# Designs tried in a protein design chat: VH-VL binders against q96il0. Part 42

Target 1, 167 residues: q96il0
Amino acid sequence: APERGAERRDTAPSGVSRFCPPRKSCHDWIGPPDKYSNLRPVHFYIPENESPLEQKLRKLRQETQEWNQQFWANQNLTFSKEKEEFIHSRLKTKGLGLRTESGQKATLNAEEMADFYKEFLSKNFQKHMYYNRDWYKRNFAITFFMGKVALERIWNKLKQKQKKRSN

## First folded at step 17 (VH-VL)

Design S7
Fold by ESMFold2, look of step 17:
Structure S7 (fold): chain C 167 residues (1-167), chain A 119 residues (1-119), chain B 108 residues (1-108)
Amino acid sequence: as target 1 above (167 residues)
Amino acid sequence: QIQLVQSGAEVKKPGASVKVSCKASGYTFSNYYISWVRQAPGQGLEWMGWISAFSGDTNYAQKLQGRVTMTTDTSTSTAYMELRSLRSDDTAVYYCARDVSYGEEFDYWGQGTLVTVSS
Amino acid sequence: QAVLTQPPSVSVSPGQTASITCSGDKLGSKYAYWYQQKPGQSPVLVMYQDTRRPSGIPERFSASNSGNTATLTISGTQAMDEADYYCQTWDDSTGYEVFGGGTKLTVL
């Protein structure tokens, strides 16, 4: 293994969007779907006077997006590779080629594919149950902090309307 | 570069406790679980449990339940495993591993921490 | 709880193909994982999800999982492949992780 250019397992699926928001934007940006995860990344705005609570919320949202992008990039890759292997194996068992006469990839009908979908769900059942539980916990945390930030902003606007800002 | 660096070797007496640390770098710590696996001298690997770095949820192997506590500190990207009421058969190398599939897959391992329990 | 059975040892000559088996009830209905451990070193993941190879693992490593048996295969075995090899899966009833007892691969 060379010192430079070593490949790492977790770099094969890309969860990173190539979207570059304008530098002077005051809003979060939603980029195009990522090639591997099919999720639209959010590019988060960092306000000039971000409060500690706002910073905590932003980092929580950034980490959750990264986690979700990585999970679906990996699952989509696994699903795609196992689906192709399943189709290939069943076509070989039938003595059929991998391509139609027009050069398009040969496929199986919906009844034949049902076995694959059931097997994939069964093998990935525990992983998806933990993902769903963690997704729920992350969404609850994000929603809770969003509420706290909203209240903080309302309170600060009311206090600023009654008093001049101190500098 | 993903790396897990563990605390140094420990020598303990029966009945004591030990707390092994595992500092992660090169990835977003809160997005993965940490599993702990031990290996007695000359023997195979034994899974001890995992902890979610986000929620602090744990799952402990049944034989260790009540004696083990796993925690994390997200601010330092560090996982901890504490084993109480040590016995001589707890003598082992203790590994932390990054857990990418909710207990299914351990893709990066710490260097191991030897814990020796002797009177 | 699930039990994974591996042969205690396997010996091969350099350049030959080594096969290490891992047997468990309904193992083919789950994913199998393989780890390599050299003396005094930490385990290294060498195969995941039955047949997948992590980046940095030589292509001579391959694996399969069907029925009750997963198999790690090393083609063109080299002296550097001499190590202990562990299979791993989970227990459906408890969700706990289960390792096989390990197989010592000797290359002579």
Scores: ipSAE 0.703, ipTM 0.866, lowest interface PAE 1.0, mean pLDDT 86
Fold by OpenDDE, fold request of step 21:
Structure S7 (fold): chain C 167 residues (1-167), chain A 119 residues (1-119), chain B 108 residues (1-108)
Amino acid sequence: as target 1 above (167 residues)
Amino acid sequence: QIQLVQSGAEVKKPGASVKVSCKASGYTFSNYYISWVRQAPGQGLEWMGWISAFSGDTNYAQKLQGRVTMTTDTSTSTAYMELRSLRSDDTAVYYCARDVSYGEEFDYWGQGTLVTVSS
Amino acid sequence: QAVLTQPPSVSVSPGQTASITCSGDKLGSKYAYWYQQKPGQSPVLVMYQDTRRPSGIPERFSASNSGNTATLTISGTQAMDEADYYCQTWDDSTGYEVFGGGTKLTVL
């Protein structure tokens, strides 16, 4: 059976910014904007004594970040490609070349580009609605778990204080 | 490598229920939707519905409303489709597919599960 | 509910260009997707978002979507391209996914 080479889909390489936070950092780090998504990745700190609840929160944040990075990387790529195709198609219809006589890239006027934006927004409307819905749900979940982690930390500090008073 | 592995073939009587599983691997399960598509023998593809692996939100085809239930288990990265009150016309190969971009494209498919409904 | 119409069959000689159409009301205002299905196999995504090709799909596959018609084009058709092809889109009112009836491509 020929090894169907797993040709990697040209999914925009999740260019997790090669930004490596300092090894001794006890904080989350924000990387430079990703080339494709334009979102700044967060490098999450992992404490040595991470609780199961903290781990769950971290995982949720990481998954949500991955989700956002993929969505916007794909959206930006789609936008750029469709924009270019639209421009080329319109120029061709006008009998114009891709370059002006001065060698500059031929452009469309604002009215013609408005048609592109309307069409693009129309095609992506449903996708954006679902994205927004999921964005709120994810952020609500993250906030909820942040609250739980905060309470857990308070409780653990109180227990430690009680144990020190009893000795 | 991304894979969707479905449960084996099922033979059911009319009025019974069937539950098909779809185990996902090779990606972050909670970041995608799972769609279910069926194909009757010699017929085309019929979309059944989708489920969000993150929220559990579902959208079912109108024809299947009340008879179909989709669920996910994030701990096992497994999607389930239950079809109740089976009829002879429910005889089909059932596919799970990874749904990308909120129901736009099905980029990975399971191998299919044959469900036969016979008296 | 959106309905997609495909020709039931298309025949082409090896090396020729095959064209499969998918017609739907305002289909050009949505994205079209294409799937290939060989006998006894699962469908495979061959085109997405009107004109985009997944990795691993040959360059001979192309697609367009304008007005009410999406078109899958296979240049230099090979015997291995013999399959059923399905177009797909969504219904804006329900969010339902909609498949075409499928087209059997025969390579003679």
Scores: ipSAE 0.862, ipTM 0.935, lowest interface PAE 0.6, mean pLDDT 92
Fold by OpenDDE, fold request of step 18:
Structure S7 (fold): chain C 167 residues (1-167), chain A 119 residues (1-119), chain B 108 residues (1-108)
Amino acid sequence: as target 1 above (167 residues)
Amino acid sequence: QIQLVQSGAEVKKPGASVKVSCKASGYTFSNYYISWVRQAPGQGLEWMGWISAFSGDTNYAQKLQGRVTMTTDTSTSTAYMELRSLRSDDTAVYYCARDVSYGEEFDYWGQGTLVTVSS
Amino acid sequence: QAVLTQPPSVSVSPGQTASITCSGDKLGSKYAYWYQQKPGQSPVLVMYQDTRRPSGIPERFSASNSGNTATLTISGTQAMDEADYYCQTWDDSTGYEVFGGGTKLTVL
């Protein structure tokens, strides 16, 4: 029996959305939400005559998207696992089973869950601070390169108009 | 496969500087931090600092402030750690590590670089 | 600065359960990480975010973190588990990473 390679589960596979935009698309496409991050991936259009500056912008956007997808996929997985562990631990300490007499999943009350949220936020506070800082820096860089690309396009259009007037 | 490959062993005199390189591969370099950790012979792990491969932001251990400089080159996916004014107590194996989630997890490590400071 | 304290050594017989503790002020309010280091090798992440196990790490490895103590547990300890183990966390005031002093696990 071929040993089914144990799917290395815990790295949130960069679930490249199976969404394939139409081959003749001349614009960016937004895919469905990723199952792990819940973020909608953007499929970036690549112009036939992409300038080095446009390529740099596209790369920066792609890397930033990957960064965001990975961060939120990991964060959501961590949250879900820790929440489940917390619930199980608290139920066990109460001498309660994981299921009610009706067969439903046993749950904790809102007050008990508030303790979980406080602890989770405390543990992840530093991570969120650094994430926010980097988010601003990345978006600033993207915006800056968008401005440069816009100026380049304007300049190229002006040069083309001058050449047409000289002929 | 994700790999961090460090430069070779160095022998330096007291007062000299050393620059260790760490070449990353198998992932998007700019999306992670690089931490540097050293280990003196027969001693534990000592964190030296981290650098953002995206922004170049750094955080250095207080003990090393003014003597350490961390840099990155995104074009070559390489991190550098320079330690100046070397002392005998700087003799250690120096490791680079990939930081996941802003210095929380060191999930991949370089092979280490031995730096020997001797008279 | 946060300080993490580990026992310098732990000994266990093959097949028994090894427990390595890491103590720090309010460590349970932070994440704990664990690294295994064998002689002449680089450290390897064996546990992250208190209880999570990286891919490729055996299921016999588990960890917990509560109060002021994180614990690495190795069930059914094997000879190959003989190594130095380090706990790690961060300092909230500085953002510095902090390692424990390390624990030598001997399998007798």
Scores: ipSAE 0.857, ipTM 0.932, lowest interface PAE 0.5, mean pLDDT 92
Fold by ESMFold2, fold request of step 21:
Structure S7 (fold): chain C 167 residues (1-167), chain A 119 residues (1-119), chain B 108 residues (1-108)
Amino acid sequence: as target 1 above (167 residues)
Amino acid sequence: QIQLVQSGAEVKKPGASVKVSCKASGYTFSNYYISWVRQAPGQGLEWMGWISAFSGDTNYAQKLQGRVTMTTDTSTSTAYMELRSLRSDDTAVYYCARDVSYGEEFDYWGQGTLVTVSS
Amino acid sequence: QAVLTQPPSVSVSPGQTASITCSGDKLGSKYAYWYQQKPGQSPVLVMYQDTRRPSGIPERFSASNSGNTATLTISGTQAMDEADYYCQTWDDSTGYEVFGGGTKLTVL
């Protein structure tokens, strides 16, 4: 049996904020930007009498947030590491040190850095294409379920009024 | 811990079908793709296709187009691969793998399922 | 159609450096990935995104990817490194995943 432990790649931790909403809140909360993804997480309210449909919508939104947070946390880390590697490689080829005389990180000019940005976008084009497709599919699903929940709530109000009219 | 546990070995006759299961645990199943990869005895790894656990979208290798169907069941966190019209050259170990980057990276693999097609 | 070519085998003495190559057209413009498979076991990811090593993989494993060639390098090779090694990338035109044919590393 192979080793099947925790995440085996050098990736950012899970992309959720440590913000803790008030226990008695009846509203969703927007937390501070996550350290790794730079996205603001939503902290979801769970109503006392959440319907099965409402539960499904909330879980879908929670899972989609996790997915989006993880994607951008990973991409931000990849971008940062590859940029540093590119700079170090180009400085080494020029026979230059990794730090200036003041101890600050050496870097490349804007024209030199343009090569990095082009290569990064090219290497990641397919990944971002599938991400965009999946984002639209998730957004459509969420919107669809939000509409179904809205209709369910209207229907329940009508049923409650119909019940009160009968003797 | 993240685990992918596959169904047991199968022996099939030519012309039959096989359906291999892959039960995932330890992560949000709908947020990742599952790739299927097979390995004939004494041979290398051959990618068969992937499926999105969220949308059910698939991408199948050309060689297998029309003979393979991949599905998922999110309520059980299980992926399935069905291969139809089996031939003797379909004898292989079939792996499922968690697909992190749309077919770029397979970070966790199931234990493998031996499918033997014998006349 | 993208094709990844690996040598069928590589032999090294214990403690020496093993190099396993993976050749493909413009491979350096994509990410290369490496998997280790020991007999009777599932593959294990040992290098990702050209040069990165997953947690739990020994530091003696390193990799590079430039031009048409990716290289997996194992320094201080040990008997437990004896395995089949596969490189992997994707085909830009089809989006299909591509594995190399595999390299059997023998440690004598």
Scores: ipSAE 0.729, ipTM 0.875, lowest interface PAE 0.8, mean pLDDT 87

Design S8
Fold by OpenDDE, fold request of step 21:
Structure S8 (fold): chain C 167 residues (1-167), chain A 120 residues (1-120), chain B 108 residues (1-108)
Amino acid sequence: as target 1 above (167 residues)
Amino acid sequence: QIQLVQSGAEVKKPGASVKVSCKASGYTFTNYYISWVRQAPGQGLEWMGWISAFSGDTNYAQKLQGRVTMTTDTSTSTAYMELRSLRSDDTAVYYCAREQVYNDKNFDYWGQGTLVTVSS
Amino acid sequence: QAVLTQPPSVSVSPGQTASITCSGDNLGSKYAYWYQQKPGQSPVLVMYQDTRRPSGIPERFSASNSGNTATLTISGTQAMDEADYYCQTWDDSTGYEVFGGGTKLTVL
């Protein structure tokens, strides 16, 4: 049986941002916008003594970032492809070529493009609803864990001050 | 490589419960939904419901309301489907599938299926 | 609940074009998906978002969705294409995923 080569689905390559933060950095870095999602990736700092709670927060932030990058990369790609297909289909129906007599890319008028946008929004409405719902849930969870980490850090600082006063 | 590996075949009596597992690997488990689909012998595909691996939110097919429970364990990247009050017409192959709810909204990866036989 | 209707069977000769239809109310306002299932195997996604083909699916597979009908087209049908084909969409009111009844494609 011929090994069906697992042709890599065009998953938008997780654009490994070629941006490498300095090794001695003690803070999060923001990379340039990703070419597919147009979102700026964050390189999260990992403390040497990362607590389990800090680790959980970092993982949640990383997963959420990946989630957002994938969503917007896919959304942008889908939009671009469907837009092109729509234009080509409409031009063909009109008996028009893809290029004008002047050699420019043939375009549709604003009214015709309005039909595309309406259809696109309709078809993607449910996807956007789910995205928005889960976006709020994710950000709420992140904020909640940020608060917990902040409290943990305060508590640890207070304990250290008490030990120094007792010695 | 992305894989969904399901638990083995089950034989149950009417009125019993069955719990099928689906272990996911090769991707960030919490970024996707898991759908369950069943297929009775010689019949078509029937969607049972989905679960968000992030939030635990569920949506069950109306026909299965009250009898089905879907859960996830994020620590093991495993989804579970429990079906209660089993009947003979619940005899089917049960599939888990990764659903790209936020992207292409398709079932892009499927488990190998779990045969559940309900016999007296 | 949305209902998708497929013909129970379609027969085609090798090298001919097979066409499988999926009918549903306002199906053209949603995306249609297609799955292939061979005997004893899990379903495989063959078309998504009306016209898009996953990597590894042959170019002979194409699809369209307009009005109330989605269509899967297999040009130059081969013996290996013999399978059950299912269309799928969603219900806007419930968020349920909806499968068609399936079509058995026979290559004669």
Scores: ipSAE 0.854, ipTM 0.929, lowest interface PAE 0.6, mean pLDDT 92
Fold by ESMFold2, fold request of step 18:
Structure S8 (fold): chain C 167 residues (1-167), chain A 120 residues (1-120), chain B 108 residues (1-108)
Amino acid sequence: as target 1 above (167 residues)
Amino acid sequence: QIQLVQSGAEVKKPGASVKVSCKASGYTFTNYYISWVRQAPGQGLEWMGWISAFSGDTNYAQKLQGRVTMTTDTSTSTAYMELRSLRSDDTAVYYCAREQVYNDKNFDYWGQGTLVTVSS
Amino acid sequence: QAVLTQPPSVSVSPGQTASITCSGDNLGSKYAYWYQQKPGQSPVLVMYQDTRRPSGIPERFSASNSGNTATLTISGTQAMDEADYYCQTWDDSTGYEVFGGGTKLTVL
């Protein structure tokens, strides 16, 4: 299932440090969660003798990461903006200010916020259905190409083994 | 800079077919949908359908089912819309537009439009 | 299938506020989008997701969506705002994109 941007993360990220893979790394790297999407980006290794099939797989993974990062960044922004608008509207209806005496933004209690969460989920339901469908299609494609790369590597090893036996 | 550049104007007779191209640049083509929208002279915008540049999945407006085919070529970042069995009321400017089907902006970039004239 | 209804025209004096409505059943339960089209040009997105303004669109453009009606509001209307304006949403059952019929804004 896809990782949710606002729920839980495997690594407790600070969001403070700038991640940069080592200059001569030969491995993919998983960076800290992105500030906006809350997803951990993969920094892909590009081997010197990458086959056309391996290149297609890497580009598919890169494009899918970009796509997923953008979706959750946009969804998190939309959620934040609509939550603020909902709170603002309900506070005005009650005749309350937007900030407390201490200067912090006023909020609603959990019972009042439940209405917002329900409305947001309902309004975005079809959008998330299309996202989920496309996410599964991308994962299937990635898995398919991973299998093709694995087969290519096995075949190349077998060809090299036959060449050495023939000489 | 994000651009959608369409093929040139066409004149067709009733019963013929037309295929309009839309070349995308400045963004990751496979991460977006392309919608086709047409506008008859003096009339409003009419959505024709969309295609996923990643999967090739399509959704066609009911009015056009059976007459329209949308395709993409990811190697050239180009979308195509073919409309068959043309009628005089298919005379319109045909637009391609980048679509964020499940993102926060819809139709954020448009092609320049392609005039297709169907006349006897 | 969802249907969006707009008035065919709206006239306003320069500097005044223009309001363009878009009506559809339960439109407030979906997001509404607005496009500006000047003569001979492609449409341009001017408002999205009910109330959001894209970068590069003047702050005098605003919008709302509640109940059955979305409204595009242009305050301090200028001559350059003369255009056709289209609202847009989607149909949940078919996934079709749906446009309103368009409103011609005239600045006199």
Scores: ipSAE 0.716, ipTM 0.871, lowest interface PAE 0.9, mean pLDDT 86
Fold by OpenDDE, fold request of step 18:
Structure S8 (fold): chain C 167 residues (1-167), chain A 120 residues (1-120), chain B 108 residues (1-108)
Amino acid sequence: as target 1 above (167 residues)
Amino acid sequence: QIQLVQSGAEVKKPGASVKVSCKASGYTFTNYYISWVRQAPGQGLEWMGWISAFSGDTNYAQKLQGRVTMTTDTSTSTAYMELRSLRSDDTAVYYCAREQVYNDKNFDYWGQGTLVTVSS
Amino acid sequence: QAVLTQPPSVSVSPGQTASITCSGDNLGSKYAYWYQQKPGQSPVLVMYQDTRRPSGIPERFSASNSGNTATLTISGTQAMDEADYYCQTWDDSTGYEVFGGGTKLTVL
């Protein structure tokens, strides 16, 4: 009997959306929502003459996108697993099966589910605080570099205009 | 493959300083924290502190406040831990570990450890 | 500061179930993590977020966290499971990571 390779299910594959933008595109593209994070990935355009500052901004945006995709994929997976475990545990404690007599998936009432949500939020509170803090810092850094890139582009355009007037 | 590679063993005198390095590879360095954990001979694990590889924010264990400094170099994907005013009780194996403080919040990858011996 | 208490040692016969406890105030309101450390080696994560098992960790490893006690369970314990085991959590007030004192598991 062929040993069915244990499907390493639990690492949310970094499923980079297989969406490939057209090769001749000169702008950023937004892909469909990722199946794990539910975030829409951005495919960043790379200019032929990308400046070091533009490259730094692009890398920061890419790293931040990866960071957000990983966080939300992990959060959604954790929530789903813990919810299922909670339901199973409570049903077992009640002496109830996972399915009703009608064959439907057994569910808990709203009060019991409120206990789950309270516990889940409590356990994840610190994680969310760190995430929010770093989210603001990352977005501030991105905005700062966007400003620098904008200034660089303005300066380069002014220099080109001066050179054309001098010839 | 994800790896954390630490600097070699150190022998120091009391009152000296030691700086241990931890080179990370196989992942986006700035998306994680680096924690430092030490273990004295025959003792348990003691958390020393963490540093954000993105922001450089640090959190040090109270016992080590004023003596420990953690830094990162994003260009080389390397974390550093400096411990000053060394004492005999600082003799330990020092580990760096990757931590996702906002995800799984675990130490999923560890360095091989660096033995620091403080002797007269 | 949060404190985690573990038994200093646990002994089990091969093929039997080992249980290692970790006690802390309101530990059930936080996540517990478990690390295995063999002599002369770095710690290895064996359980995370109370009940989750990392890839590459055998299915015989399981864990729970309820009330003030987290428990690591090793079913069908093997000689290779002999190691020190550490539980870990965090302190909410300081953000410090906190380890238990460790438990030496001996397979007799």
Scores: ipSAE 0.848, ipTM 0.924, lowest interface PAE 0.6, mean pLDDT 91
Fold by ESMFold2, look of step 17:
Formats: sequence, structure tokens, C-alpha cells
Structure S8 (fold): chain C 167 residues (1-167), chain A 120 residues (1-120), chain B 108 residues (1-108)
Amino acid sequence: as target 1 above (167 residues)
Amino acid sequence: QIQLVQSGAEVKKPGASVKVSCKASGYTFTNYYISWVRQAPGQGLEWMGWISAFSGDTNYAQKLQGRVTMTTDTSTSTAYMELRSLRSDDTAVYYCAREQVYNDKNFDYWGQGTLVTVSS
Amino acid sequence: QAVLTQPPSVSVSPGQTASITCSGDNLGSKYAYWYQQKPGQSPVLVMYQDTRRPSGIPERFSASNSGNTATLTISGTQAMDEADYYCQTWDDSTGYEVFGGGTKLTVL
């Protein structure tokens, strides 16, 4: 499954501000990791002579990217919020402050944090199962249409070679 | 602005079928599920099932298995729920609700409801 | 398969705090959601993922979920809060969405 856990992230570009692909590029572009989802967005090129099949593939890829970005952004936010709430609740139960004497955020040890990770995984198990199933279905559909587009392009090249030879 | 607009009220006889529509707008329809929830007069909410607008996958409440069919039309961003072999206890307001089963906001948007009355 | 039990009614005086409970086996191991339904209207999401409040819902709405019980709390209850309230979760074995029976909140 394409795991995008809250504890894993892609390499972030160093100091680069807003990604801005060329206005007249004839290629798709891979942008820097999104701050919330940790996924690298694709900026899709729309050619002037895009076939109906190519349009279907592009829209499928665009919608799937939106879907995937939304899932991981929501999951990462939920993880962060619940982690902090778990820590705060356990510190309050122990009669400890939310910050150390030095002003740093108080934390729990690894054994204490294991309870949080187990609870979070359990609460989100059903969500993860549906995400994985839908992810595979979407990627299968994308791969299928990529194959159809490749076949269409081969056919067009062969047809144009036959036309040029006959002329 | 996200909206779910349902078809109008219907009156049916026992044994007939009803098909309720739910037109979605303001979001990418294929990225969400649609749930159907009904409410008999004076009663609580009863979940009927959901459908994925992308794949057409469904999950129907066991009580309704065999009598309910949920479909979508992605070209019109419309979900449909058909309930067959109607009985008097199927009299209810039928709601569609937007759901992404892996989203953290479960039924976040609801249609206005469709009253289906089953009487002889 | 999971069952969520709510009291049929709760009465509160204006300005007081209303508390609506929702009980289910090991409910705290899942997320609880809350919906408000006023007469003749569709349900509206008022709390999600145990404690989260959607934008546009007043701060007087809060919620918790621990053990077998989720609780919706409305502080400073107003006449406009008079409605039916439903809790909701899911059944792990079937994937079904499950609603509580509903609680009628009366403001007298």
C-alpha cells in the first residue's frame, strides 16, 4: 500500500518559495512536497491537440492527486492534534506541567507514547483499509488509461508513416 | 458552495419501488462517497448504505440487503437510491449525505430530504 | 451491529449547561460524531472526531469520548439549541455507520 504516515515525509526543497512551472511548458511538472500532505504535486500540461482519451487520463490523474492530497493532509493534521492532546492529558493526570522548567514542551517516554500509537492506529484502521483499497483501484485505472494512451500514440505514428509513404 | 439537492416527495403503494435522486455540486463528486439515511416519522436516523462515486462500490445495511440499489452518474454528479418491494414501515424522510469514509468529518453535508409515503 | 444508547430527552433552563450522553461498547476506541436536527430540517454536523468543532459551530458546543461514553456539552444553552441530537460512530466488523437513538433537548 502507498503508505504516507504522519512520521514519514519526502525530502523538502531547501529555501525554495512558491513553485512556478513555465507557462508554455509541454511537460507535466513535479513540485516540492506539500507542507500538509508531504506529497509532491504534479502540475499537468494540457496540449492543444489533446485527444478525448488523453483528456480522460489527465482528469483522472488530477482528481486522484486532489483526493490523495486531501487524505494525507487530514491524516497528518489528525495525528498531530491527537498526539498533543494525548500528551497533555497524560501530563495532567500525572500532575505535571505542560512545559519543563526550561520552557520546552514536556513529553512522555517511549513506553507511554506506545499507548498513543496503538490507540491511533486502532481508531484509524477502518479509514486506512478503505484508503488502501481505493488507492489501488485508482492506480489500476490510471495505469490502464496510460496503456491506452500509449497504444493510441503508437497507432497515430504508424498511420502517419503510412500516409507519408503513400503520398 | 457544497450542496446536495434531492428529488421531490413521493407517494407509493406497498410492493412498488421508489428511486430518489441526489444532485451534488461545489466539490469533486468522484472523490467522495454518498450515504443514504432515512428517518421514519417521529423516529431516529437509520443508515441505509453508502456508494463510492469513483468505483461504484457499495455497502448496504443488512436489513435492506436485496431491496436497495445505489448508483451514481458522474456526468451529472448525481447519486440515486432505489428501494424495492416497499412496505408501510418504509414511510420516511430519505436523506443523502456526503461522506468520505477515510475523511475525518463524517456526514458533513446533507440533502434537504425526500418524503416517501407508502400507503395502501 | 454496534449499538449507541442515548437518553430520550434532556431538559435544561436557559443559560445552564446541557449534557447529552451516548453509550456504546468501547466507544472511546473509535471516533464519535454529533448531529443537531431542528424540527423540519436536515441534520447538521456539530462535533466530529470526539472533540473537534466544525467552523461556524459556536464555542459553547464541546464534546468528549472516553471508555464507553461520549458526551456532548452545550454551555450557556440558548432557546435556539432546542433540537434533537444524535451521536454516530461505525461498526468495525461490518463498516456500517451507526446512529444513537437521539436525544430531544428541551430548553424551558
Scores: ipSAE 0.700, ipTM 0.859, lowest interface PAE 0.9, mean pLDDT 86

